# Designs tried in a protein design chat: VHH binders against Bifunctional D-cysteine desulfhydrase/1-aminocyclopropane-1-carboxylate deaminase, mitochondrial (DCD). Part 1

Scores and structures below are computed, not measured.

Target 1, 364 residues: Bifunctional D-cysteine desulfhydrase/1-aminocyclopropane-1-carboxylate deaminase, mitochondrial (DCD), of Arabidopsis thaliana (Mouse-ear cress) (f4hyf3)
Amino acid sequence: SPPSWASHLRPLPSHTFSLAHLPTPIHRWNLPGLPNGTELWIKRDDFTGMELSGNKVRKLEFLMAEAVDQHADTVITIGGIQSNHCRATATASNYLNLNSHLILRTSKLLADEDPGLVGNLLVERLVGANVHLISKEEYSSIGSEALTNALKEKLEKEGKKPYVIPVGGSNSLGTWGYIEAAREIEEQLNYRPDDLKFDDIVVACGSGGTIAGISLGSWLGALKAKVHAFSVCDDPDYFYDFVQGLLDGLHAGVNSRDIVNIHNAKGKGYAMNTSEELEFVKKVASSTGVILDPVYSGKAAYGLINEITKDPKCWEGRKILFIHTGGLLGLYDKVDQMASLMGNWSRMDVSESVPRKDGVGKMF
Below, numbering starts at 1 at the first letter of every chain, in headers, positions and changes, except where a header shows other numbers; Kabat numbers aren't used for antibody chains.
F, E and O are the ipSAE of ESMFold2-Fast, ESMFold2 and OpenDDE, as the mean of both directions, binder to target and target to binder. V2 is 0.75 times the mean of E and O plus 0.25 times the DockQ between their complexes.
[cut] marks letters that were taken out.
Atom coordinates printed by the task and the answers are left out, and those that the model quotes come from them; centres of patches stay.

## First folded at step 4 (VHH; framework vhh_7b2m_4)

Design G11 (from E5 with Y102R F104Y)
Fold by ESMFold2-Fast, scan of step 4:
Structure G11 (fold): chain B 364 residues (1-364), chain A 124 residues (1-124)
Amino acid sequence: as target 1 above (364 residues)
Amino acid sequence: EVQLVESGGGLVQAGGSLRLSCAASGSIFSTYAVGWYRQAPGKQRVVVASITSGGDTKYSNSVKGRFTISRDNAKNTVYLQMNSLKPEDTAVYYCAAGRPYRDYWSGYEEYDYWGQGTQVTVSS
């Protein structure tokens, strides 16, 4: 059943799938250089599942249930070439014995060559997703809704029953994923022997559904934390309007500008990185063992640290929960750009080693 | 298509143990939620234990601490280890499996596939 504080929202979900490994852990995250009394904690949504890793599976638990409720045999979604959402949708579809069709926007000018197998693409192709490649220009001129509708009509003529999931799973139903995440965090805090309470929740914003859900849950429920979203594409005004559309679709009766603070963390642009952002990801990994993806969680964490550095007194004594949204397979898209940062290797000096008498090695 | 076959039932003395197995055909079983249900004569079928595709388990209050549900996805098999058996545990035990689909309001699983059942009889 929905949380009591969310029972007035419409539409209410009828069914879900148990796809994610929940609850995900909350633990202290010891980044150096924080102001006096400032605590960083991390919610490990990167632990929601190996192939499903990240924030998207929480939305898919609701969206996939609606697909099955509508007797769909096929799922269509759309995203960029390294979309975590598309990878998670392909994997979840396979788990549920549904065919998946992914419309992927290439970063290249032409969409007439095999896009390859790097990162999320390998997982998608391994689980048998049908990849439909489009150019960046086609995406921007036609739009995601028209593109998914065109594929839906084509598949219907072939006798399929497709269900369309929008970019990032970000619609009113998908928003329930992070409304439930807010309940999960409330329950985790309630079971603690201490009185831990977060002043702030910080998360990356790519498509808007995650920030809409967590901010609404924090506002309506017991968390009452200020939600800070760091946008990695478009601009904050775009997302205030987009989130408002999701809130209106839920009949929530609240204004997006009251429940979430959206900060621009776009840097060079969507899926592009500054050298400072990549250096930050490396430093976080080496100092804490937490590996951030450079496109979403890495930009959000970098943006947060920049806000703290800009005005450290405003953050003194605050307890901050950072939501790690996963996306580690997308890190492989950055191998060439990060190579110059990775000097920690050497050829083992085996000159003094004694070869085996039988000449036969063992693999491990 | 998933086919479920239960095994391991039989007659056992009170205080004894039995291990039920539910074997599934097909490569899609590992993604399914699986539940064990039982039906005593003249009673409705009731849930005993369930396990999600991710390994999360639930138990009815009457068996909690005595029964353990587990899965071996490499063998496409789910087990119910029943310890400290009581005469009141006498029933036909059914394995049920399906997409991990649950009613949002009740929280209960809706299963696509059911086995034929295996009889468990516990002597006083």
Scores: ipSAE 0.360, ipTM 0.702, lowest interface PAE 1.8, mean pLDDT 88

Design G12 (from E5 with Y101W F104Y)
Fold by ESMFold2-Fast, scan of step 4:
Structure G12 (fold): chain B 364 residues (1-364), chain A 124 residues (1-124)
Amino acid sequence: as target 1 above (364 residues)
Amino acid sequence: EVQLVESGGGLVQAGGSLRLSCAASGSIFSTYAVGWYRQAPGKQRVVVASITSGGDTKYSNSVKGRFTISRDNAKNTVYLQMNSLKPEDTAVYYCAAGRPWYDYWSGYEEYDYWGQGTQVTVSS
């Protein structure tokens, strides 16, 4: 059943699938250089499952249930070439014995050659997703809604029963994924022997559904934490309006500007990185063992540290929960850009280290 | 496609024990959740116990401590061990299996496949 604080929302979900490994862990995240008394904690949504890792599977638990309730045999979605959402949709579809069709916008000028097998593309193609490649120009001139509708009509003529999931799974039903995540965090805190309470929740914003859900859940529920979203594309005003549409679709009766603070962390642009962002990801990995994806969680964490650096007094004594949204397969798209940062290798000097118990010259 | 066949039902005296078996045919059964339901005369079907693909179990309050659900994926079989049986346990017992799908309101697993049922009668 929904949380008591969410019982007035409409529509209410009828079913969910158990796709993710929940609850995901919450633990301390010891970044150096934080102000006095500031505590950083991390919610490991990168641990939602290897093939389904990240924030998107929480949305898909609701969206896939609606697809099956509507007797769909096929799922259509759309995104960029390294979309975590498209990869998660492909794997969830296979698990549920549904056909998947992914409309992917290439990062290249032309869409007339094989897009390859890097990162998310390899997983999508291994699980049998049907990849439909389009150009950036076609995406911008036609739009995602018209593109998905055109494919839907084609598949219906072929006798399929398609269900369309929008970019990032970000519609009112998909928003329930992070409304439930807010309940999960409440329950995890309630089971603790201590009195841990977060002042702030921080998360990346790519499509808007994650930030809409967690901010609404924090506002309506017991968390009452201030939610900070770091946008990795478009601008904050775009997302305030988009999130408002999701909240209105839920009949939530709240204004987006009251429940979430949206900061611009776009940098050089969507899916592009500054050298400083990539250096930050490397520093976090070496210092804490946590590997951030450079497109979403990496930009959000970098943005948070910049905000703290600008005004450290405002963050003194605060307890912050950072949500790691996964997306680690996207690191493979950054190999060439990160190669210059990776100097930690050498040819082993084996002259003194070779075991001498056995004779020399062994081949196997 | 999955087909389910229940066995192990019968007549038993109060305080006795029975072990129900649910044998499955078809592919991917090991990835499915499985539940036991029962329906007494004149009443609606209610959940008794469930087990996820990972082995996590859930029991109705009326059977906690008396019934145990388990699975053997190598044999494509799920078991319901029923101890300390009461006359109130008299019902037709159904096995159900499917993808890990949950009714949002009850929190119980919904299922794509159902067996034909096996009668359990507990006499005083």
Scores: ipSAE 0.065, ipTM 0.475, lowest interface PAE 5.5, mean pLDDT 87

Design G13 (from E5 with Y101F F104Y)
Fold by ESMFold2-Fast, scan of step 4:
Structure G13 (fold): chain B 364 residues (1-364), chain A 124 residues (1-124)
Amino acid sequence: as target 1 above (364 residues)
Amino acid sequence: EVQLVESGGGLVQAGGSLRLSCAASGSIFSTYAVGWYRQAPGKQRVVVASITSGGDTKYSNSVKGRFTISRDNAKNTVYLQMNSLKPEDTAVYYCAAGRPFYDYWSGYEEYDYWGQGTQVTVSS
């Protein structure tokens, strides 16, 4: 059943699948350079499971249930070439014995060559997803809705029963994933012997459903934390309007500008990185053991630190929960750009070592 | 396609124990959630216990502390260990299996496959 503070929302979900490993942990995240009394904590949604899922599986628990309830045998979704959402959808589809079709926008000018097996592409192709490449020009001129509808019509003519999931799973039903995440955080805090309460919740914004859900849940429920979303594409005004559409679709009766603060963190642009962003990801990994993806969580964390640095007095004494949305496989798309930062290797010096008398050893 | 075969039912004295087994065919059984339901004469079928593919368990309030559900994926089998049996536990027990698909309002699992049932009778 929905949380009591969300029972007025419409439509309400009918069914869910148990796909994610929940609850995910909340623990202290000791990043250096924070103002006096500022505490940073992390919600490990990178640990949701289901083949390295991240934030998308929370949405898919509702969306895949609707697909099955509607008797779909096939799922269609769309995204960029390294989309975490497309990878999560492909793996969920296979787990539920559904065929998956992914429309992927190539980073190249033409879509006439094999896109390869790097990162998310390897997982998608291994689990048997059907990959349909389109060019950047085709994506921008036709649009995601028309592209998914065209593929849906084709598959229907072939006798399939497709269910379409929009970019990032970001529709009103998918928004329930992070409405439920807000309840989960409330329960985790209630079970603690201390009085831990977060002043701020920070998360990356790529497609809008995650920020819509967590901000609505924080606003309506007991969390009452200020939600800060760091956009990695488009601009904040676009996302205020998009989130408003999701909230209106839920009959929530709230204004997006009242419940979430959207900050621009796109830097060079979607899926592109500055050297400073990549150096930040390396520093976070080496100092805390937390590996951020450079496209989403890395840009959000970098943006947060920049906001704190710009106005440290506003952050003094605050307790901040950062939501790690996953995306580790996307890191491998950045290998070439990060190579110059990775000097921590050497040939082992074996000059003083005594060879074994038994000669040739085992490999491992 | 998954086929379920139940075994282990019978007559037992109050306070006794009984173990039900649900054996399945098919390679996808390990990914399925499995539940035990029971139905007494003239009453609705009600959930007793369930286990997810990952091993998480759930019990109805009437059996908590007395019944234990477990699974052995290598044998494609789910067990229901019933201890401290009471006359009100008398019913036909059904094994059900399927994707971990839950009714959002009740929290109960909905299943694709059902066994034929096994009778459990607890004498006073």
Scores: ipSAE 0.358, ipTM 0.704, lowest interface PAE 2.1, mean pLDDT 89

Design G19 (from E5 with F104W W105T)
Fold by ESMFold2-Fast, scan of step 4:
Structure G19 (fold): chain B 364 residues (1-364), chain A 124 residues (1-124)
Amino acid sequence: as target 1 above (364 residues)
Amino acid sequence: EVQLVESGGGLVQAGGSLRLSCAASGSIFSTYAVGWYRQAPGKQRVVVASITSGGDTKYSNSVKGRFTISRDNAKNTVYLQMNSLKPEDTAVYYCAAGRPYYDWTSGYEEYDYWGQGTQVTVSS
């Protein structure tokens, strides 16, 4: 059943699947250089699962239930070549014994070749997803809705029953994933013996459903934290309008500009990184043990630190919750670009070592 | 397709123990949640215990501390260990399996596959 503060929203979900490992932990996250009294905490949505890891499975709990309710045997979705959403959808489909079809956008030169097995592609191909490559030009000229509808029509002619999930799972039903995440955070804070309360919630924005859900939940519910979304593609005005469409679809009766603050963090553009962003990810990993993905959570955290650096007095004494949205497999797509940052290896000098008398040892 | 067969029911005296087994056919059973339900004469079928594909367990208040649910995915089997049995535990016990699918309004699991049931009678 919905939280009491969300009972007026429509449509209400009828069913969900238990796919994610919930609740995910909340703990302190000690980045150096924060202003006096500023506390940074992290919500570990990278711990929602292994192959399902990240924010997308929270949306898929609702979307996959609707697919099953409609008697679908096949799921179609669409995204970039290293889409975390497509990987999570492929894995969830396999778990639920559904066929998956992924429309993946890549460069024009690579669209006619085997896309390989790097990062999310390996998981998708291992779990048996059907990968359909398109070029960036085809994606931009035709649009995701027409592309998914074309594949849907083809599969229906073959006797399949497809259910289409939009880019990132970002529709009104998928928005319930992070409305529920807001309730989960409220419950975690209520079970604490202290009176911890967050002033700010920070998260990456790729497709808009995550920010729509968490900001609406924070606005309507007990959290009442200021939500900051760092966009990794497009621009903030695009996302204010897109989020407004999701809120209107839920009959929420609120304006997107009142409930979320959207900052531009795209840098070089979607799925591309500056050297400063990658150096930041390496520094965070070495100092805190938290590994951010360079495309989403890494850009959001870098954007947050830049905002704090511009006006440190505005952040003094504040308690900030950062949501880690997963995406570790995207880091493996950056191996070549990050090689120059990784010098911590050597060949072990064994010249002074004494060999075993029996001359034989076990490998493990 | 998935078929469920219960075994291990029978007649026992109050204070005794029984272990029910639910054996499943089908290659994807390890991904399914499994529940034990019971139906006493003149009453509706009620949930007793459930176990998710990951091994998380849930028990009704009437059996907590006395019953234990477990699974062995290598054998496609789920067990219900029933200790300290009471006459009130007398019922037909049903095994149910399905993907972890919740009616969001009621919060209860819904199951696609059901066994034939096994009778448990506790005498005193």
Scores: ipSAE 0.014, ipTM 0.393, lowest interface PAE 6.7, mean pLDDT 87

Design G20 (from E5 with F104Y S106E)
Fold by ESMFold2-Fast, scan of step 4:
Structure G20 (fold): chain B 364 residues (1-364), chain A 124 residues (1-124)
Amino acid sequence: as target 1 above (364 residues)
Amino acid sequence: EVQLVESGGGLVQAGGSLRLSCAASGSIFSTYAVGWYRQAPGKQRVVVASITSGGDTKYSNSVKGRFTISRDNAKNTVYLQMNSLKPEDTAVYYCAAGRPYYDYWEGYEEYDYWGQGTQVTVSS
């Protein structure tokens, strides 16, 4: 059942799937160089499962339930070539015995050759998704709504029953994924013998549904934490307006600017990284064991640390919950760019003290 | 289509243990939620335990602490380990599988497939 503080929202979801491994853990995250008394904690939504789905599976629990409730046999969604959402949708569709069709915007000039198998593309193709490539020019001139509608009409003519999921799963229904996540965090905190309470919640913003949900849940529920979203594309004003559309669609009666603080963490632009961002991801991995996605969670964490470094007094004594949104398959798209940062390898020294004999060792 | 076959039932003395197995064929069973139900003579079928595709478990109050449900997706099999058996546990045990689809408002869970059942008899 929905949270009691959210029961007035409309539309109210009818059904949901148990796709994710919930609840995900909350634990201390010990980054060096934080101001005195500042505590950083991490919510491990990278552990939601579904082939590293991260934040997207929480939205899909509601969206896929609507698809099945409407008797769809096919799911259509759209995104960039390394979209975590498209990969998660393909995997969830396979789990539910639904056909998936992904409209992917290529980063290349032409969309007329095989896109390859790097990162999310490998998983999508392995689980049997139908990949439809479009160019950046086609995407910008036609738009995601018209593109998904065109494919929907084609598939309907072929006798299919398609359900369309928008970019990132970010619509009013998908927003319920992180409204529910806010309740989950409340319950985890209530189970503790201490009185841990977060002053701030920090998360990456790509499509807007995650930040809309967690900020609304924090505002309406017991968390009452300030929500900070670090945008990895577009600009903060765009997202304030987009989130407002989601909130209006839910009949929430709140202003986006009152419930979330949106910071620009775009850097070089969507899916592109500065050397400083990649070095930060490497340093976080080596110092804490937490591997951040360079496109989303890595930019958000880097942005947070920059804000703290810029004004450490404002963050003294605060308890911050960072939400790791997953997306680790996107890391493999950065192999070439990160190669120069990696030096921790050597040829094993095999001396005469290590004998070479037939039948001594096996390769698994 | 998924077909479920239960095994491991039999006669056991009170205080004893049995392990039931539910083997599936023909589909992507690892993505399915699975439940164990039982039906005693002259009574309605009732839920005993369930496990989601992600491994989350639920137990009826009558078996909490005594029964453990688990799954081995590599073998397409779900198990019910029954310890400290009581005569009141005597029933035909059914395996049921279905997608993890719930009524959000009411928490309903639906099962698409059912096994034929396996008899468990616990003597005093």
Scores: ipSAE 0.191, ipTM 0.618, lowest interface PAE 3.8, mean pLDDT 87

Design G26 (from E5 with G98D F104Y)
Fold by ESMFold2-Fast, scan of step 4:
Structure G26 (fold): chain B 364 residues (1-364), chain A 124 residues (1-124)
Amino acid sequence: as target 1 above (364 residues)
Amino acid sequence: EVQLVESGGGLVQAGGSLRLSCAASGSIFSTYAVGWYRQAPGKQRVVVASITSGGDTKYSNSVKGRFTISRDNAKNTVYLQMNSLKPEDTAVYYCAADRPYYDYWSGYEEYDYWGQGTQVTVSS
């Protein structure tokens, strides 16, 4: 059943799949350079699974249930070439024995070439997803809805029963994924012997459904934390309007600008990184053992630290929950850009070592 | 849509063993959670054992340690190995399958597909 504070929302879900490993942990996250009394904590939504890792599986638990309720045998979705959403959708489809079709956006020059096997592409191709490449220009001129509908019509003519999942799983039903995540956080905090309460929740914003769900849950429920979303594409005004559409679709009766604070963390642009962003990801990994993805969570964490650095007094004494949205496989797409940051290797000098007399070694 | 057919029942002496099979046809079986239920004379139908699409198993207290549920997705079949059978195990055994989704309001796993059942009789 929904949380009591969400019982007025429509549509209400009828069914869910158990796909994610829930609840995900909340623990202290000790980044250097925080102001006195400022506490940073992390919600490990990267632990929702391995091949399903990240925020998208929470939405897919609802969306895949609707696909099955509609007797779909095929799932269609759309995203960028290194989309975590498309990888999670392909994996979930495989677990449910549904065919998956992914429309992936790439540069005009690369749209006619094999996209390769780097990062999310390897998982998608290994689990048997059907990859359809489009150019960024085709995406912008035609739009995601028309592209997915064109593929849907083609597959229906072939006798398939497709279900379309929008970009990032961000529609009214998918928003329930992070409405439920807000309840999960409430329950985790209520079970603690201490009185831990977060002043702020911080998360990356790529498609808008995650921020819509968590901000609505924080506003309506017991969390009452300020939600800060760091946009990695488009601009904050675009996302205020998009989130408002999701809230209106849920009949929530709230304004997006009242429930979430959207900050621009785009940097060089979607899926592109500054050297400072990549160095930050390296520093976080070496300092805390937490590996952020460079496209989403890395930009959000970098943006948060920049905001704190600009006005440390506003953050003194605050308790902040950062949501790690997964995306480790996207880091492998950045190998060439990060090579200059990595020097911690050597060829072992075995010149003084004595070879085995019998020439036979054990490997265990 | 899934069609389920149970087999392997019969008459056995107390202390004996039987292996029940639930064969599926129609839909993609490996996505389904499958449960074995039984209905003894004059009793309500109760769950005996279940196995999720991912292979996780659960058993009722009355059969734990004696019964083992397993699946062979290549053969579209779920098995119930029944050891150390007792007269109290006498019942019609049913196979039930659905995709592993849960009613949001009740939290209960829904089973939409049932077999016709197979009789197991354990003589004293």
Scores: ipSAE 0.067, ipTM 0.472, lowest interface PAE 5.7, mean pLDDT 87

Design G28 (from E5 with R99L F104Y)
Fold by ESMFold2-Fast, scan of step 4:
Structure G28 (fold): chain B 364 residues (1-364), chain A 124 residues (1-124)
Amino acid sequence: as target 1 above (364 residues)
Amino acid sequence: EVQLVESGGGLVQAGGSLRLSCAASGSIFSTYAVGWYRQAPGKQRVVVASITSGGDTKYSNSVKGRFTISRDNAKNTVYLQMNSLKPEDTAVYYCAAGLPYYDYWSGYEEYDYWGQGTQVTVSS
């Protein structure tokens, strides 16, 4: 059943799948450079599991259930070449014995060639997803809705029953994923022996459904934390309008500008990184053991630290929950850019080592 | 497609024990939740026990403390250990499997794959 504070939302979901391993942990995160008195905590949605997931599986629990309810045998979705959403959709589709078709946007030159097997592409191709490449120019001129509809019509002509999931799973139904995440956080806090309460929740914004859900849940429910979303593409004004569309679709009766604060963390642009962003990801990994993806969670965390540095007084004494949205396979797309940051290797000096008596041992 | 085959049923005296096995064919069994159901003559099929992909278990009140559900993903098999059997436990036992799919309002689990059933008879 929905949370009591969400019972007025319409439409309500009919069914869900349990795809994710929930609840994910909440723990202290001692990020370097925090002001004195500021506490940072992390919600490990990178640990949602089943399979190599993040924030997207929470949305897919609702969207895949609707696909099955509608008797679909095929799922279509669309995204960038290293889309975490497309990878999660391909994996979930395989678990459900559904065919998956992924429309992936890449550069004009690369759209005419085999896209390779780096990062999310390897997982998608291993689980049997059908990859359809388009250029960025084709995407911008035609639009995601027309592209997914064209593929849907083609597959229907071939006798398939396709269900279309929009970019990032970000529609009103998918928004329930992070409405439920807000309830999960409430329950985790209620079961603690202490009185931990978060002043702020921080998360990356790529497609809008995650921020719509967590901000609505925080606003309507007991969390009452100020939600900060760091956009990694487009502009904040675009996302205020997009999130408003999701809220209107749920009959929520709230204004997006009242429930979420959207900050621009785009940097060089979508899926592109500054040297400072990559150095930040390395510093966080070496200092805390938490590995952020450079496109989403890395930009959000970097943006948060910049906001804190800009106005430390506003963050003094606050307890902040950062949501790690996963996406670690995207790091493999950054190997060439990160090579210059990595120097921690050496050839082992075995000059004084004694060889085994038998001369040959097991490799393991 | 996943196919389920139950085994281990039979005739046993009251107070005895039986171990049922549910063997699955298919590539993704380890990600599935599995439930054991039973149906006595003239009665509706009812849930007995379930186990999630992560190993969390649930039992109906009528069998709690007497039955134990477990899984061995390496063998693609789920077990139901039935101890202290009673004549009231006499039924055809069915294995059901699938991704955990829930009615959002009621919380009832639904399964896509079902076995053929195995008869358990407990004599007085």
Scores: ipSAE 0.321, ipTM 0.650, lowest interface PAE 2.2, mean pLDDT 88

